# VHH binders against a4x776, part 10

Target 1, 306 residues: a4x776
Amino acid sequence: MSTSMSVARSLPGGPVAEQILAEVAQEVTQLRAAGVTPALATVLVGDDDASVGYIRIKQRQAVQLGFASPHVRLPASASQADLQAVVTQLSADTSVHGVLVQHPVPPHLDFDRAMQALDPEKDVDGMHPVNLGRLALGLPGPTPCTPAGIEALLAYHEVPVAGREVVVLGRGATLGRPLAMVLAQKRPTANAAVTVVHTGVPDWPRYTRRAEIVVAAAGVPGLVRPEHLRPGAVVVNGGVRYAGRRLLPDVDESCATVAGAMTPRVGGVGPTTVAMLFRNAVRAARRTRSSRTPVRLPDSGAPAGR
Key: E = the ipSAE of ESMFold2; O = the ipSAE of OpenDDE; V2 = 0.75 times the mean of E and O plus 0.25 times the DockQ between their complexes.

## First folded at step 4 (VHH)

Design s02 (framework vhh_7pa5_2)
Fold by ESMFold2-Fast, scan of step 4:
Structure s02 (fold): chain B 306 residues (1-306), chain A 125 residues (1-125)
Amino acid sequence: as target 1 above (306 residues)
Amino acid sequence: QVQLVESGGGMVQPGGSLRLSCAASGFTFSSYAMSWVRRAPGKGPEWVSTISSSGGSTSYADSVKGRFTISRDNAKNTLYLQMNSLKPEDTALYYCAKDRYSYEVTYGSTYFDYWGQGTQVTVSS
């Protein structure tokens, strides 16, 4: 495939992430000037090497952006009560604005139940039921990171979404389902006609073949092929699996011969997800600033009207 | 108002045992992780052990692992350190410390809101 000329425009997430993080850095600078140091607390349970690596990357990014970065480590033997006590205490700590619990936790722990004990305002993943309810109602709040990242990626690359047929392939709690809610919101970067397909829809290719935008969110390598796409469709690969060090995306690279635009195999949606995490965090800190004092318009008394 | 009062220190021979206690008051003891920290003469503080707010999880410095056991009684607001197989290197002033969070803060940081006055442990001949 590398010798064949591709017709699809590339939709890299790196520039999108850089733009978002630049905005985050500016907001952090403004908050610090106002006497508020944004703080993102991180929680790691156990010593899984990959999780330790990912949390260290996020901690370094937080510090580089100007966040305070308290880190709580729990041993792999920690109880459910221990995890919930940490989440509850970080939730109550007024110096902490956002909380990230690194997934996965050991299998004897109920991650979702622990996270539900968190103040929804500090939920930087945007997955708390209260925040998902806000999303469903069109209310402001932290937004699920990958869905928000995809919306930002499409907007950055000037892909029309409003009024377009979008098919989301997958119904996972962190991507497919919340993405459908995001793209159905009444705003210029969304407002789409969204269809969600999944294993319960065996004839899902009928839907993707007519879609203007296809977002693969199933976590099944090579699931989307050229014959499943409308010529000129925009294709976003939101789902990936790893086989050792090799990234296996849901969208087969041969789709570039039919698609009008497509996210690259590497450097697509992933960077935007991390950037959205920090956007949620800085906005949480911004919410703690003193309310703007209403500006009193002086009665100038002149000129005398009629 | 926060008070931590250590007791149980003393002089023992190498291989001996001691049990330290810390009586806590002025805060909701069951809501905080508790730690033992020691300071040997002429040296900086060395973290020894931490126990979670529930008592379900414990951690130990490599120098004491397998020899010391930390425990707590939330009904009595008391923290304990059972020290077995004591070595001359364990000679230090031992402090009870209230953590800021339910567990230790890592990656180069140890956050304690309050320390007690300490109890002396001397391991010699």
Scores: ipSAE 0.012, ipTM 0.350, lowest interface PAE 8.7, mean pLDDT 84

Design s03 (framework vhh_7pa5_2; at its last look DockQ between E and O 0.43; V2 from the best seeds 0.00; counts 0 for: pae E 2.7 > 2)
Fold by ESMFold2, look of step 5:
Structure s03 (fold): chain B 306 residues (1-306), chain A 127 residues (1-127)
Amino acid sequence: as target 1 above (306 residues)
Amino acid sequence: QVQLVESGGGMVQPGGSLRLSCAASGFTFSSYAMSWVRRAPGKGPEWVSTISSSGGSTSYADSVKGRFTISRDNAKNTLYLQMNSLKPEDTALYYCAKDRYSYEVTYGSGEYYFDYWGQGTQVTVSS
């Protein structure tokens, strides 16, 4: 057993995201040729600078991929009823295939309640309770983006998952729980023996030390260390936190001395999450194959449309 | 079934005023943002103003700010545009347009698309 500071193969997510987005772009082209313009609508309440920035990035990506990108901005003073009405209108609009409400919303608004009003078919994050239920039952629907991204990352890098012991460290509703359901699905890129542990399990390292694949999904910086891994394990960092602008992953970088393969600190799972958002959106458009397109502004004497 | 009928246009001298009306039918008027759009002779369409479904939020093109006021009466299903201090460059066919949501919708490509619009009412500002 040789000692080394860096022996793990890197599992970057950037190439994975690029492949997924290229496939999305081709699907958008096919849909447009069939008369369907995929549309991802975004909703922002208020003017928080960080939220405005996230929306602009997503809008630019949507346009580059060929999506229509309707955007609805509500004043910070908007009521819960105002937000619910917009979400309901977007749900009913057959020209809109995916909807993203930017979090966080102002404190007087209930984000979760607003998201319950959204048509589950348009839930591009894949976090609507109906879609989590569909995942649990193996039914079609949008899949939570980070869990889907992790499956795609493992597949891209040819990491065997089927029949393998996978430990998910973390039990959150947004990553750890849905990831366990994703990796247990009956298909070649999943079909794993999945164990979920968390910091409330006194000897959780007992489980991670046996695992062929460890996915850190706790959001606790540096939680996973080399002594928690079996030699040659594949380590995926799904959870991150920032201290200022420094990214603090759950998995300590020294784990690369024991792991056989590991996601990098920067450019790991994150890029795949964004790509899966657009994959959910284009698939929603494909399932519907319907669109009620807006009427362009008239030239002189044009009749009223639609 | 959605119908938008503009009225109130006419000829006016520079500095004058006009009030445009738009009678709406075939949809729940109070649920949607409404807009005015104009088209000058030989030119493309220009967005003028938008009002939210409740009337609580308004926006205006820079070319009309301070001179035009958009309003609505949800009990009468009517949209209005009060046009003051009119200039020759305001000469255009003015359209009432229905947005598809309760608030203004913008698109990433810079295009404006509306659900429905009327036949327009002519405004001519000349000395």
Scores: ipSAE 0.324, ipTM 0.691, lowest interface PAE 2.7, mean pLDDT 87
Fold by OpenDDE, look of step 5:
Structure s03 (fold): chain B 306 residues (1-306), chain A 127 residues (1-127)
Amino acid sequence: as target 1 above (306 residues)
Amino acid sequence: QVQLVESGGGMVQPGGSLRLSCAASGFTFSSYAMSWVRRAPGKGPEWVSTISSSGGSTSYADSVKGRFTISRDNAKNTLYLQMNSLKPEDTALYYCAKDRYSYEVTYGSGEYYFDYWGQGTQVTVSS
């Protein structure tokens, strides 16, 4: 009996991102036609090469989508007050609809404090405490990009999530925690039974071996191995580290021998995160339009012909 | 009302120098970054230089880097552009522009986030 080693179905994020970005582009076009130019501002503190590269990619994508893309660069020596001033100014600018502060900031700066100065309505990362509160309460608002991307990825690939046992590995503020909240929402593409495991759970494999869906969000390379999975489980790699330019996933590639479906090492959740950023941005722009009372242009009274 | 009035333009030979000035009024000049933008005949607007509100930070287009110097006098509400080693390619209408922010902002391809522009001053570099 030739045990045909069933290779896991790949769950690439690229096609998901493309679809979302196409939708965003259409929305941007519509807004422009209505006299609104969506603008996504970016803020970079310092000269970290990786950060500079990321910002450039985002700016290019913004332009391609039809966004205005103002960029503020602060020197690495910038003070907390400087950063907060920039964020405050961008928040007050009615021509700016979304604001991204590039993480990380230099160690002497408090990123979270800076983010508190941002208008939650302009938070395109969805990481503002107010927006996380909205998420927790099931209220509308910007959703954290990576969690939103994971939900979209699963939905795109027609992976059933509703009513399924999902285990999230990790409880980080940027991924694990918000993801658990996202997947627990009462939506057709969520509504899951979510368990969060972390370093405080020594026997975390007990949970993952039962899980129908495992999302790795720990940021520990090679943490998830085949022995930790239920045969046929869906595996999403959300946690990543970098060794130089090399992406180090939480999920070992050998998991494909046990998993029914798995995100690829490259081109999985990453692309979807970026797409969700722009989705948040365009949605922010739309919200701004709806609040603008149509200035009724006074009817140019046709001069009564004498 | 915000007003920006450029001056100092003229005709110079290649290799010559000019100093442009922009008199600003109608807003708190010291609170905003200021920029120079130019438009050559038949071409779109080109960003030239920006200076932060305090004057502590400056940026330049690659085409003018090392030749042009932007400065400001906040006490006089005046923006300056010292242009050295002028080239025929520098021929353009030069505009003073008010930025929306106190810090330097770089703009993507073709869209500038300036609130207000002056009428411009003509710079012609010709032999």
Scores: ipSAE 0.081, ipTM 0.533, lowest interface PAE 2.2, mean pLDDT 89
Fold by ESMFold2-Fast, scan of step 4:
Structure s03 (fold): chain B 306 residues (1-306), chain A 127 residues (1-127)
Amino acid sequence: as target 1 above (306 residues)
Amino acid sequence: QVQLVESGGGMVQPGGSLRLSCAASGFTFSSYAMSWVRRAPGKGPEWVSTISSSGGSTSYADSVKGRFTISRDNAKNTLYLQMNSLKPEDTALYYCAKDRYSYEVTYGSGEYYFDYWGQGTQVTVSS
């Protein structure tokens, strides 16, 4: 069923990503005029077709935005020490401002351990423990890309979030868990009452039935159905899986008959995640241009910065 | 100070073979990927081959696949290029190049960038 035949307003991420990338392009132009060429390095382990495709898209976008785009490819047989050596070398390279290691890596490798060797200032995914700590404390730093993308998507489409009941379905490290921290920040585009539900909460529909906003972040196709939603709720497809070439979102398409607004099956959150990656990268390059002002921990209840 | 010294070039007939060597000093050779790059008369530089820091991964330009073999001896800090079935179009000055990382780096613009290049060794294939 086409979204033009449903009652839910569509929340596409394409226009959101376009706006963010236009701002990134302006910042890149300003940095280049000041003698700094922003550089985003990408790392791929193995030759998985989907991962190769995602890296090529990111490299093409980096070049179009004016970034230098060094790419390092390791064979699928690479050891943990091989991956860590590359991450350490990229971390030490002053001509590189951001580093992206394409997930997933082969099963014999520990991705998280490798990423801990990265300078947190070059963490364009926003997943380094130092940057997650900054997020938890309300301090400036790279933010996890998909959570930041969802915040931007909701703000772009003028969906009220502050003071609203939000349910996040899923506690995964890259989306559900950090999204809860993002949406609880004290700023106009967040400041929500956030509930996190997961497989440990069998009666999770009790929570989603009351929610004004539901973000599906479980990676389970068709998990969210119309009977799980409050009429008029805003529904965000954060988690997706593929069956062959077909995209399978966590939220069933039939939810459009109950929801007031919903991200489309294709062209939803995904584009905003990529845009946020480049935003983190250009900001990393900007930080190397001049000395950083010491950051001070905000007091409890103090106004939050942007 | 990083130094790369190529040797083993010379004149050979089509179908012949040559082995190039590159003696490296001034850096931890076993930590970096190494490449061979050539420049033919009147043309720009062309990447030929790269070998990872351990020697476990190699890559080749389509023009030399199946004919050239890159190898390294980390104990001797030496890079090699075994060139077989040489053609007139292989005539060029061959450079040893130090990569920035332990594995091959490529760029989205199609450009190849290396930290350091040697002085080169001339290979001439003619009948």
Scores: ipSAE 0.508, ipTM 0.808, lowest interface PAE 1.9, mean pLDDT 88
ESMFold2 (binder alone), look of step 5: mean pLDDT 80; pTM 0.802

Design s04 (framework vhh_7pa5_2)
Fold by ESMFold2-Fast, scan of step 4:
Structure s04 (fold): chain B 306 residues (1-306), chain A 127 residues (1-127)
Amino acid sequence: as target 1 above (306 residues)
Amino acid sequence: QVQLVESGGGMVQPGGSLRLSCAASGFTFSSYAMSWVRRAPGKGPEWVSTISSSGGSTSYADSVKGRFTISRDNAKNTLYLQMNSLKPEDTALYYCAKDRYSYEVTYGDTTYYFDYWGQGTQVTVSS
């Protein structure tokens, strides 16, 4: 058992994810009542056990929320042209509203090039260059999942962000970099003064020691320690590594003795990322309704179903 | 015009074997994954098996794994289903189905993404 008391308020992501997924389920029900079945297609290249497991979890969640969930498997030997053909065909399929290609793909394939062939409106990860451009310009579109999840987590727990000094540790494409864009947006849940630090800033603790909010996004276990924090700071662990089944966060647990509030080691940001994926998917299906086009039946010349 | 014509059905006793064939025309057969789907009396359609465009990958419903083998001959534009150790529960109308995509597709939910299927061939397993 622990001999020390933690004084930091916990910021679990589970309740945040549950709230978002309940809203998604309500929107799916409304779309189905209007004759639209939202569909999230998943693509897996190869048979890596971890990737197969993650896809199965996402497929089960999609079905539980009321989505249609077609799944495409490509062999590990698939060519770049094969992957791009799949993405192009799913982009053109009017019965599919969102597409998720499970990362990583085999090393001989260019994942980013394949994803650029996807219709930006079906990009449920929010990582397409068009959607990142929309984010940079303050325009509506699919949002990067983990950054949006962190914004929602802070808002849910009533952490003030507007006008606050926020330091993001890391400049990775999926978290640190887009998070800076999210938190600088002109809205009550953002509007922060954001500083991004990384390995190119050796004296990064000078910045975190002044910050009201610190988001760790480096993927380096135990990188953030109590001596790096301002007393009473809010600390969000966005970066993770795994040792077997054990999750190793960027933020050392001892930071709970200095922080005013902190995400837990397990059940923090992760659940909100998955919830945001489904929020992007249901909103993609909602956008197709704005055209007032009836749901298209599969093209069939055979008497296979009346 | 896409056309799929199944053949090879009939009556067999439990434990027997049948080989179904499907002659495909009106599309580039070698470019598309193909499937077998069955419908038992009083029940909805049940997916049975899928084969990739090259024939390099196959998948099967748990109810038929180890007993059925799907194969294709791209030179003859023909899909096959070899059915061994047949059970009364295998009694159904068997349909050949063209996949919408040129790769293997497996489905969560009961939603099927086939754009064409044939008229079916009857398989009856009875003593």
Scores: ipSAE 0.006, ipTM 0.347, lowest interface PAE 10.0, mean pLDDT 84

Design s05 (framework vhh_7pa5_2)
Fold by ESMFold2-Fast, scan of step 4:
Structure s05 (fold): chain B 306 residues (1-306), chain A 129 residues (1-129)
Amino acid sequence: as target 1 above (306 residues)
Amino acid sequence: QVQLVESGGGMVQPGGSLRLSCAASGFTFSSYAMSWVRRAPGKGPEWVSTISSSGGSTSYADSVKGRFTISRDNAKNTLYLQMNSLKPEDTALYYCAKDRYSYEVTYGSETYTYYFDYWGQGTQVTVSS
């Protein structure tokens, strides 16, 4: 068949990320004018080539946005106490506003325990128990990056979410679980009826076949196929895996024949996750500036001072 | 508050010896690996040596192997660096650090490397004839 024929509307994350990062850059400019240089610290344990690559990408993006990008590298032999000491020092460093510990860490280390030592205000991943508790209670705070990115992506593309039946396939701590909490929040871009399915629900296709929105969050390449979808459903590829340099999405590309809208194989949710990381970081820097004056951004394209 | 106070530097002729000391306070010294790092004028910091928390394991930069010996006294919360056969290239400000990790700060295309837990101005070692 012709690869040019597809019925699904594409939902690329690139434009969504660009819009979010433009807002972040504006906020960074305002903070620097006020004497605060936002700083996103990154921590890498070991020398995994992929992790080194991802850190460098994030460091370049931070610099392009106007952030300082402090980096701490620990040897693969580092102890749990070493990792926790670094996290504690970065928490106490007033020049550092956000902290990212690159996952994975070596298997002898307890990543979650180390992250719990982080000041929750500097948690740019939005995964600290305090911030997840805030999310569960509907309180403001740093938001889990991929769930927030998916919410922004759906809103950008004018996909109705409020009152819709959403199925999240996967229960991973960084996506499936917090996404259910995000999409159930009482606001126009969420307020959905959310069902979480996983390997413990063998008949999960019964749920996805009736869903208006399906978010694949399992990290299993090709798991979601056309026969698992309701015709016209919106399909979000939240889970991906890499095999060498090739990106392997959870949603099979043939789903475009059934879906009404779908994130592309490349350039979908990933860019929005990175953008949300920087949004959490700049908001952390803003919180260090005690002010009762609301921060106002000028309208895009409007003449300044007129 | 973590404090690391370096001492023992000075001027010495090539081939001479110096012993640096670092007095540590504000943390459980016996629980952390300790390092020596130096910075020569106009150059970035260079890692010199590390000693494990117990003192049972040591490592050295290739430039100082066989000439420098790192040691610690956990009862006195003190780190030492015995420097023998000193060369003009060893001229630098010497800092002790609570751990052997680098702190890299990137601005534009420039990357600056620091080690955590420097306290004070370090101790100056000058090797000249």
Scores: ipSAE 0.000, ipTM 0.216, lowest interface PAE 13.4, mean pLDDT 81

Design s06 (framework vhh_7pa5_2)
Fold by ESMFold2-Fast, scan of step 4:
Structure s06 (fold): chain B 306 residues (1-306), chain A 129 residues (1-129)
Amino acid sequence: as target 1 above (306 residues)
Amino acid sequence: QVQLVESGGGMVQPGGSLRLSCAASGFTFSSYAMSWVRRAPGKGPEWVSTISSSGGSTSYADSVKGRFTISRDNAKNTLYLQMNSLKPEDTALYYCAKDRYSYEVTYGSTTYEVYFDYWGQGTQVTVSS
C-alpha cells in the first residue's frame, strides 16, 4: 500500500495572475472599443543590464494586453531636475494613464521626491501618499500591488480570511504596513484580525504560533521556520532577497512539513504583483473614460441646434 | 523559434566529471542571463546555476557550489556547465534555461522572481556506483 506524508498545499500565483490579466485584457478591449487606448509609460534611469531586461519584460506584457507603452530613458548622469521633469510631463500628458519608474534609480537621485510629482491617479504601484491615505480612509483609488495580489491569491485558492487571525511579519511601506490595512477592510476577501510584528517585537514567534495565516514580509531569508508556525497554518511568502540572481524567500521551505498551505519559492506572490500593476493601469484609463461623451449624435435624424 | 539543445550528459561514477553544453538559437543570446535547471523523476525543477548576459557574474545552488562551474561563449551562442566531484544526488535530467523575470516592489528596492523557459528533452546525467 501507498504511504504519503502530509505536505502543504501549494498556493501558486501564476493561475491567479492569469485570471487577473485576462480581466485586464477584457477591460482594455472594452476601452479601445470606446476610443481610449490605455497607456502605461515606463521610465528607466541608467543602463544597468538587469533594469533594462526588467523594463523590456514589462513593455512586452503591456503590448500583449493592448496597452500603448511609451518609454523614456534617461542617462545615469541625469539630474534630479531631469527626472522630476519627465515624471511631471508624463503626469500632465492626457494620453498617458499610468506611469512606472523602474527602481532603483542611481544613488544621487531621490526616487521618492520624484514620485511626489506624479498625479496620484497615474500611480500604478499604489504607493503615492494620497493613495495610501485613501486606503487608510476606505476610499477608492489605486491599490498597493503586492498587498492586493496577496488578497487575490488567498481568495483564488479559497483560503478563508474573514474573521481569521492573520500575522504580518514586517512593516515595510510597500507590503507589511499596507497589507494590514488591506486585510482589515470590510469585505468578504479581507475583514481579518490583523497583527503586525517586526524587529521591535523580539517575541514575534509567540504571535505567529497562534496565527491561522502568516504573511512573511521582512526580506530576511529563512526567517520563518517550522517551529514558528501553528500546525495547518496558511503561509504566504511576500518577502524575498537576491543572492546573485537566485531568490531567497523569507519562509524556509521546510515549513511545508507544518503548514496546511504555502506559496512556492518561485511563482508565488510575484506574478500577482505584476498583474495588479496592470490592473491599476487599466482602471486609471477607465476613470478617464467618463470624461468622454458616451453617446455620439447620429449622422442624421437626431435634432441639433444650428 | 527559441531553441535550446542540451548535450554532454551520460553515466558516471561518484567523484567523476562531466561537461554539459547548450546550443542556443532563435534569440539574441548575448542579451540574456542563462541558467542550468535539473529535474529528477517525479520532482519539481531545481535551479543549479546562473550566469549574467556578459558572463561577468555567476551564482550557484548551495548543493553544487565549489563543484560546478557555469560559463558561456557569446560568439558561439553556447552555455556550459562543468560538473566535478559528482554525487548520486546529482542524478537528474539537466536543462539549459533562458531566464524569465517577474518583479515585486519592496520598500526602497525592487526584487525579482526568476522563472525559467527551457526547451527540448534536456540531457540525462546518471551518477551511480
Scores: ipSAE 0.000, ipTM 0.156, lowest interface PAE 14.6, mean pLDDT 82

Design s07 (framework vhh_7pa5_2)
Fold by ESMFold2-Fast, scan of step 4:
Structure s07 (fold): chain B 306 residues (1-306), chain A 128 residues (1-128)
Amino acid sequence: as target 1 above (306 residues)
Amino acid sequence: QVQLVESGGGMVQPGGSLRLSCAASGFTFSSYAMSWVRRAPGKGPEWVSTISSSGGSTSYADSVKGRFTISRDNAKNTLYLQMNSLKPEDTALYYCAKDRYSYEVTYSSGEPYYFDYWGQGTQVTVSS
């Protein structure tokens, strides 16, 4: 006995991610044929189970796409100087095209300071101040992954964005704020009238109730309810939290009774974020022809292989 | 020219101790992570331990954790491996390796990404 009826069209990110990753794989193949092996370096500080899991997923995907996947492992006790030295060395290594430092780092470390030391061309997250400046100016460069993923998701499912009223609920540095910049860009997949609402706007539901598209980017489970939406609105779950193994999205599932289309509880925006990271990485490799395949010097005492 | 010269190997009985040393020259030792790698007869290379450029971070293979201690003296350009509670399984040629980075870089499979230079090795044999 169903207590609710879903009427919203689903907007899964899996097919979107597959399309983007197929394009990435094609670009990797072209680069390898030209003698360039794209390389995405990953840095993990500590042994937090979730962070280890996320890094392993990204490393597995990198290998499947044909990337070299160097990994730097730092203990939880690592100093700020240790982290800075790693980021600086990876920035200087011409065989490395992209660098991902897995967030979070231990509390005694300044993640933002470490990331600012990274070569902006190798910033696969698209969050370096230089790359955000490029976004603000409409210049090419690495793009913020989740905002770019949402743009691609809406385009893939043929959701009209240009000229539409879009409300972004949240002003966080990684999603809400850069998403507003992305969706206001002058291109067919953006060009929207964007309103940003946040904790400083107590009557934010007045804005979401008139919006054609609502993107939840607050990281507050169940924040968006059916009464907050315009009938037939498109709803994107950009913000999620986990309680153990259970995914807790910002948008309540009951919103499917009012929304015209919405991202699913699982398999929504997340896959597109990862795909965009690899798109940034392959494009970084494409900008150079001086990359080298990693060379392991032989141990001179080792027995020869057959 | 980068040079790495290992010493301190030898024959010991199970439960014994050895201290390996590696004298480094031809590069700014304090700027690079250093590793110990071993090769047992008929097997591929096995990473043993890494120490960061500053000495502030160390890592160990599960097989040696709690028994071996890696350290460095940047003033003397020397890398050390203190080996305690030695087992027959520790029998191998031990190599000093200069990492390309200030920290250990590996493939996702756990294998070392690459080393710029390897030493000649020092033999450790654990038997009675």
Scores: ipSAE 0.012, ipTM 0.382, lowest interface PAE 8.6, mean pLDDT 85

